# Miniprotein binders against q5jf28: the designs that were tried, part 9

Target 1, 318 residues: q5jf28
Amino acid sequence: MERERLIKTVEAILRGAGYRVARLDLKGSCFDLVASRLFLLLFIKATVNIDTITEEQAEDLKRLAKFFKASPLIVGLRSKSGELEEGVVYERFGIYALRPETLYDALLNNELPAVFAERGGLYVRINGELLRELREKHGYSVNELAQLLGVSRKSLLNYERGEQAVSLDVAIQLEEIFDEALAEPIDILRAKVEADLNVKPETPLEREVFERLKKLGLGLVKVKKAPFNAISTEDDIRLLTGIDERKTRSTIKRAEMVAEVGRIVNSGGVFILEKTKAEVVSEVPLIPKESLEEVKDADELIELIDKLKKEIKEKLFS

## First folded at step 19 (miniprotein)

Design a2
Fold by ESMFold2, fold request of step 21:
Structure a2 (fold): chain B 318 residues (1-318), chain A 120 residues (1-120)
Amino acid sequence: as target 1 above (318 residues)
Amino acid sequence: DPELREARDLLEQAIELLHEAVRLLQEALRTGDSSLLEEAADLLTEALHIVQEAIELAQSTGSDDRAIRRLRFAWMLMRLAWIIAREAMETGDPELVELALTLLEWAYEMIQEALEILSK
């Protein structure tokens, strides 16, 4: 119940900041929310304890963020070590993690965090060039300032060169000594992440469908922990692509989620099934895999999808 | 400690305002009457000021940071509920009323937990 409340709190923060938001209800998904505003795009995993996130979830979250040029985020309340602190950025699997209050401050108060957690405590990256200028203006040698701060001369030189973050205590001391803002904010809204986009199909059906889609000229980015199995893409075409043996209640729920995610990421959706009649769920076509043999390229696949959506809508309630 | 007792009295007042705001949101959900959303938002504005004052008093007395953290979290939830209620007024979307209710229920629990901590 606490996780559901956390997801809703994050949704409220995003809506309050003017984002369009889609909320997922899919256990084990790599994200719970996707949100956009103008050209900003966020994929967010909400977890009460940030240490429960699996490597597979994190890697898929990074794959989606890399593909869609989005910033991935984890929002949580605690870790194995205890409560997360407000205004502090944590990191799991290369993804920033933070409290909802920290997200609130960033989006609704325009106050990006500057403090991050690392092995050994809390740290801040500072403007090293400004530090050197302030030290010289105030007449301190490197050694004199290092002694005043209780750090080594080597550490102070590294701070000025931008080669080492300072502890939070040192950052506070510096701002007290110089009465200047030295902290560099952390841009959680445009985080850059690295991800390996080459993931193998999970099933023989997936492999077959991927091969057929590739023959149509579509590239594929496979994900394991999402309401879809892959993103199919060529130029401006983007299809959130689901693959199942047959239509089940799970298939229907995933298609509904694909429709909502697609609105946020400006992508279409389709489900390719081993056995089915053609139909449409929430503007997402469900088609048999054999339909891929009836088209010769990605443009014709889109035309088939559009035609089926129109024909099936005309048959509703007849 | 008179300042600590004043903080607790303020929080009891905020709880009463939250209770009435929740009642108004529940009625708005049942009836579709958006004027009830505006009335709830007005109560939340007052509750936000009261909780902020209680936070300042608790901080000045050196109160347990667990209580203060809960109060700040509750304040955020109440502020978000205010924002969401205004969006619900503009759109007529009952899911936004449900969202605001979820936020206020959690805020209420956080204030109650803070009161328990401050009463030890």
Scores: ipSAE 0.890, ipTM 0.959, lowest interface PAE 0.4, mean pLDDT 91
Fold by OpenDDE base, fold request of step 21:
Structure a2 (fold): chain B 318 residues (1-318), chain A 120 residues (1-120)
Amino acid sequence: as target 1 above (318 residues)
Amino acid sequence: DPELREARDLLEQAIELLHEAVRLLQEALRTGDSSLLEEAADLLTEALHIVQEAIELAQSTGSDDRAIRRLRFAWMLMRLAWIIAREAMETGDPELVELALTLLEWAYEMIQEALEILSK
């Protein structure tokens, strides 16, 4: 109940901000929402307690974000230490985590958060050049201002260089002394993350399919915690690729989710099965792995996918 | 404190408006009448102002920050429900009306919890 309400709230925030949104009902997924507006793409994990995200989920979330040039976000209400504060950016596994209100302000009010939590304290990054200019303009020496703030000379010099974050209390004092905004906003919508894109396939079937797709010229990015098993890519071609032994109810549901995600991330979808008849589910072809032997390259694979989509549309309307 | 009493009275009024807005949204789901969505959105506009005033009064009295946080969260949920209800008027998508209802249910719970805190 609480998780579902949280996901729906995040969906509403994204919709209210004019994003196209796909919501996933997939237990254990590294993301619950994907959203796009103009040049912004967001992958969002919604979890009531931000400390419940696993390292494996976080790594896949970062992997997706890096591949699609998207920002990953965790949206939650609390941590193991207590309730999250509004306007504060937290971090888990190198991913920004925030309350729904903080996301609301960023998307609907264009108010990016400046405060971040680290090591049990609240901090702000400040414009160090502006701090220096203001200090000099008001006639303070480094020693005088450092003494006024209760900080070391070294700390103040590190602030002016942008090498050290300022405690929230010191940041407030600086803004009060100078009557100027010094806080640098945290661009949660354009977060850059590092991830390993070279993850190996986990199953014998995934290994076989990966080797076949590589022979077709496709690059592969393995993803563990998504409705798809990999992203297949060549130049401008991107395919959300599911890999299953056989058609199940789970395969159908995942194919539906792949169709929705694919519309947001401007990518096709395909499921490759060990044994199946060729069919289409929600505009996503389910093909036998043997079909990969009938095509010579990635372009012929796309042509096969498009042909299957067309033939099934024609059969549904005939 | 007279200001704290006024804040509680405002929150009780907001609850009444939310109940009526929820009723209208439920009826809109049943009938498909988009005019009920407009009426619900108008009630939410009034409720948003009332909750904002209650927050300001609670802040001025130095009331429990846990109540204020819940009211701010409720306000956000109500604002989102207003946006979603207006989108539902344009699209006719019943899933958006269901989304708005979910938001308002949670907003109601948050206001009730805030009232309980402010009454101690």
Scores: ipSAE 0.878, ipTM 0.957, lowest interface PAE 0.5, mean pLDDT 93
Fold by ESMFold2, fold request of step 21:
Structure a2 (fold): chain B 318 residues (1-318), chain A 120 residues (1-120)
Amino acid sequence: as target 1 above (318 residues)
Amino acid sequence: DPELREARDLLEQAIELLHEAVRLLQEALRTGDSSLLEEAADLLTEALHIVQEAIELAQSTGSDDRAIRRLRFAWMLMRLAWIIAREAMETGDPELVELALTLLEWAYEMIQEALEILSK
């Protein structure tokens, strides 16, 4: 019950900040929300305990974020070590994790966090060049300021060169001494992550469909933990691509989610099934794999998709 | 402690306002009457002020930080519910009313838990 409330809280934060939001209801998905505003795009996994996210989910979240040039986020309430602190950024699998209050402050109050958790405690990155300027203007030698802070001369030089973060206690002392903002914020809205986009198909059907889509000129990015199996892409074409043996209730639910996500990420959707009659679920065509033999390139596939959507719309409103 | 007693009294008042706001949102869902959303938003405006005052009093007395954290979380939830209720008024979307209800129910529980902590 707490997870559902957390997801809805994150949705409310995003809506309150002017984002368009899609919320997923899919067990095991690598994200629960995707949201966009102007040039910002966020993929968010909401978990009460941030240590519950699996490596496979995290890698797919990073793949989606990298492909769509989005910022991935984990929003949670606690870790295995206890409650998460407001205003502190944690990290799991290279993805920032934080409390909903911290997201609220970033989006609704324009107050990005600056404190991050590491193995030894809480830390802040500071503007080292400004620190050097302030020290010199106030007449402190490196040794004098290091003594005041209780740090080594080497550490202080590293701070000034931008080579080392300071402990939270040192950051507070520096702001008291100089009465200046030295902390550098953490840009959770434009986090860049590394991900390997080259993932192999999981089944013979996926392999067959991927090969045909490649022959049509589409590139493919496979994902495992999303309502779709891959993203098919060429130039401006982007298709959230599902693959199933046949239409089931799960297939229909996934197609509905693909439609929702597609509106946020400005992408179309399609499901390719081993056996089916062509139809449309929530603007997402479900087509038999044989339909891929009926088109010659990516443009014709898009035309087929658009034709099916138009035909179904006409039948529903006639 | 008079200031702590005042903080608890304020929180009891906030709970009453939240209870009525929840009732109004539930009725708005049943009837589709968007004027009930405006009434709920007005109650939330008052409740937000009252909870903020209670937080300040609890902080000034050195009250248990666990209670204060719950109250700050509840304040955020109530603020979000206010925002969402206004979006529901503009769009007519009943799913937004359901979202606001979820937020307020959680806020209500957080305030209740904070009161329990402050009363021990």
Scores: ipSAE 0.894, ipTM 0.962, lowest interface PAE 0.4, mean pLDDT 92
Fold by ESMFold2, look of step 19:
Structure a2 (fold): chain B 318 residues (1-318), chain A 120 residues (1-120)
Amino acid sequence: as target 1 above (318 residues)
Amino acid sequence: DPELREARDLLEQAIELLHEAVRLLQEALRTGDSSLLEEAADLLTEALHIVQEAIELAQSTGSDDRAIRRLRFAWMLMRLAWIIAREAMETGDPELVELALTLLEWAYEMIQEALEILSK
C-alpha cells in the first residue's frame, strides 16, 4: 500500500507543478510515471526502497531518457541503509534518486537540491571561482582558509578549481564565513545520462518486425521493461511500438498505457501482431505484421496509422 | 513543556479537521456536489496553518526528529490534497477526488504517528 501511496504522491506533485502526467500500472516496468511541461520531460520510477530497481529497469529508464532528452528519476522513501534524507540526492545505476519532499521542493518551491550522498557521507559541489574570489577579498591565503576549515591545502585548491566536492560540514562553514551562497544545485530536471541504445530483439517475432520496420526506413530503440517493445523513429516520427503474437487482455492494457505515454512524449503508438484484424485501442492501432508489407516507407506507415484512427473515430460517432 | 503541550493540542485539532475534510471528500464522490470540495479545501487551509505552527513549536522544544519529519511529510500531503481538490472542483474529475483522499489518509496517519511520538 505504501507503493501505491508513493506513486499517487508523486503524481500529485507533478500535477501541482503544472505537468501533464501519465501513470503506468505495469509490474516490472522501468518507469511508473512520465510527465512533461514545456521543454521538460521526466521519466520516474517510484519505489519505496530504491535498492529494488533492477539493472535492466535502470538501463531501460536511461535509454528512454536519452532518446527523449528527458531526465530520469527514482523517487523513494528508503534504501537498504535506512530512510532517505530530505534534500539529499542519491544515485543508483547513474540515475538520481530522492524523496518525494525533495521533488516537491524542486517543482513547487523552485528549490533544487544541492546535497548528494556518496561513500563517506554527504557532499556539496561549490562554485570554485566564487570561492577563490571571496577568499582573496577577505584576505585569506589558501593555507589560512584551509587551516580554518580543517582541510588540506591541496583540497582547498581542488575546491577552487571545481575538481572536488566539499563535505556538507565544510560547505556550511564556508557559507557562514563568507555569508554567500556557494553551493551548486543539482539539476534533477535536466539530468543527462548515457545509455547503450543498441539492444537486440528478445524474440523471433520481434526480430522479424524490427527488420521490416528498418526496411521502411525506421530506426529502432529496443526496451525490455516498458509497455512497448521499442521506439520506432525517423526524423520527427516517433512510434511507441508494441509487438505481440495476438490480442490478449495484456495487449489491450499495454496499448492503453502506450496511448497515455504517447500523449506526454508527443509520440504515436502502434502494436504489430502476428495474428489480428486491424483495429484501434485507445488511439493505438493494432495491425497484423502483414500490413508492414502494404506500405513502402515510414510516411505511408504513419498514413495507415492515421487512417485507422480516423475510421474508428468516425465509426464510433456515426 | 508548555510549547510541547500546545503542539500536541494543535495536532489534535488538525486531526479533527482532516477527519472532516475526508468525510466531505467522500460525500462529494457520492453526490457529485463540488461545493463539498470547496468546504474541504477550506478545512485543509486551516489544518495546514495549524500543522505548520505545531512543527515550529516542536522544533523549538528540541522534539524527536522522527515526529518532525512525519509532520513535514503530512504537511506536504495536505498541501497536495488541497491543490488536487481545487483541480477536482475545476474539472469535475472524480479520480482527482480519490487522489486527494489517498493523500489525506496518509497525512492523517503521519500526524497520528507524530502525536504518539510526541506524547512519550
Scores: ipSAE 0.888, ipTM 0.959, lowest interface PAE 0.4, mean pLDDT 91

Design a5
Fold by ESMFold2, look of step 20:
Structure a5 (fold): chain B 318 residues (1-318), chain A 120 residues (1-120)
Amino acid sequence: as target 1 above (318 residues)
Amino acid sequence: DPELREARDLLEQAIELLHEAVRLLQEALRTGDSSLLEEAADLLTEALHIVQEAIELAQSTGSDDRAIRRLRFAWMLMRLAIIIAREAMETGDPTLVDLALTLLEWAYEMIQEALEILSK
């Protein structure tokens, strides 16, 4: 119940900041929310304890973020070490993790965080060139400022060269001494992550469908922990692609989520089933795998998808 | 001691306003009367100010950081509930009323937990 409240709090923060938001109800998914505003796109995993995210979830979150040129985020309340601190950025699997209050400040108050957690405590990266300029302007030698801060001469030189982050205590002292903003913000909204986009199909049906899609000229980015199995792509075509043996209640729920996600990431959706009659759920076609043999390339697949959506819409209104 | 008692009294006042705002939101959901959303947002705005004052007072006395963190979280939840309630008014979307209610329920619990910490 605390996780549901956390997800809703994150949704409220995003809405309050003017984002379009899709919230997912899928346990085990690599993300719970996807949101966009202007050219910003965020994929967010909400978890009360940030140490419960699995490597598999984190890798898929990074795959989605890399493919869609989005920023991945973990939003949580605590770690195995205790409560997360407001205004502090943590990292898990190369993904920034932070409290809802920190996200609130970034989005609603335009105040990006600058403090990050590392082994040994809390740190800030500072503008080293500006530090040197301020030190010289105020008449401090390197030794004099180092002594005032309680750090070594070597550490101060490293700070000025941009080679070492400062402890939070030192950052506070520097801003008190110089009355200037030295902290470099952490751009949680445009984080760059590394991900391996080459993941193999999980089932024989998946492999068969991927092979057919590749014959149409579509590339595949497989994910394991999402309402869809892959992203099918060629040029500007993007399809959130689900795969099931047959239509079930789970298939319908996933298709509904794919439609919602697709609206946020400006992508189409399709489910390819071993056995089904062609139909549409929430603007997402469910088609039998044999339909892939009826088209010659990706453009014709899109035309088939659009035709099915149009035919169902016209039948409902006649 | 007097300042800490004042902080607790302020939080008790905020709880009463929050409870009244929740009742108004629930009634708005049942009746579709959007003027109740505006009234709830006004009460929450008053409660938000009271919580801000209680936080400042508790900080100045060196009160337990666990209580202050809970109050800051509640403050954020209440601010968001105000924003969401106003969006519900503008759009007519009842699911946003449900969202605001969820935020306020959590804010209520955070304030209660902070009061318990401040009362030991």
Scores: ipSAE 0.876, ipTM 0.955, lowest interface PAE 0.4, mean pLDDT 91
Fold by OpenDDE base, look of step 19:
Structure a5 (fold): chain B 318 residues (1-318), chain A 120 residues (1-120)
Amino acid sequence: as target 1 above (318 residues)
Amino acid sequence: DPELREARDLLEQAIELLHEAVRLLQEALRTGDSSLLEEAADLLTEALHIVQEAIELAQSTGSDDRAIRRLRFAWMLMRLAIIIAREAMETGDPTLVDLALTLLEWAYEMIQEALEILSK
């Protein structure tokens, strides 16, 4: 119940901000929502406790974000240490984590958070150049201001260089002394993350399919915790690629999710099965792996996908 | 504290408006009458103002921050429900009405928990 309400709340925030949203009903997925508006793309993991995200999920979430030039986010209510605070950015595995209210303010009010949590304290990054200018304008020496703030001379010099984050208490004191905002906003909507895109296939079937798709000229990014098994890419072509041994209810459900995600990330979908008849589910073709032997390159594969989509539309309306 | 009593009275009024808005949204789902969505959005707008006033009173009295946090969360949920209800009116998508109902159910729970804290 609580997780479902959280996902719906995040969906409402995104919709309220004018994003196109796809919601996933897939347990264990690295993301629960994908959202797009103009040039912004978000992959969101919604979890009541942000400490429940696994490293494997986080790595896949970062991998998707890096590939699609998107921002990854965790939205939650609490951690192991207690409830999350509004306006505070947390971090898990190099991914920003925040409360729904913080996301609301960022998306609907255009108010980015400036406070972040580290090592059990609250900190801000400050504009160090502005701090120096204000200090000099008010006639404070480095020693005088450092003494007034209760910090070391070295710490104040590191603040002015932007090399050290400031405790929230010291930041508040600085803003009170100078009557000016010094805290730098955290751009949670354009988070830059690093990820390894060179993950190996996990099954013999995935290995076979990856080798065949590579022979067709496609690059492959393996994803473990998504409704698809890989992203296949060549130039402007992007295919959310599912791989299964046989058609199951899970295959159908994942194909439906791939169609929804594909609309948000402007990507096609395909499922490659060890044994199936060619069919289409929610505009996503399910093809036998042998069909990859009948095509010469990626363009012919796209033509095959498009042909299958067209033939089924004609059968449904005939 | 008179101000704390006033804050509680305002929250009780907001709950009544929330219940009526929820009723209208449920009827809109049943009948397909989009005019009920507009009426629900108007009631929620009034309730939203009342909750804001209650937050301000609770803050001025130095009330428990746990109550204030719950009320701010409820306020957000109510604001979202208004936006979603209006979108449902424009699109005719019944799934948006269900979404708004979920938000309002959670807002109600948050206001109730806040009232319990403010009554101690």
Scores: ipSAE 0.886, ipTM 0.960, lowest interface PAE 0.5, mean pLDDT 93

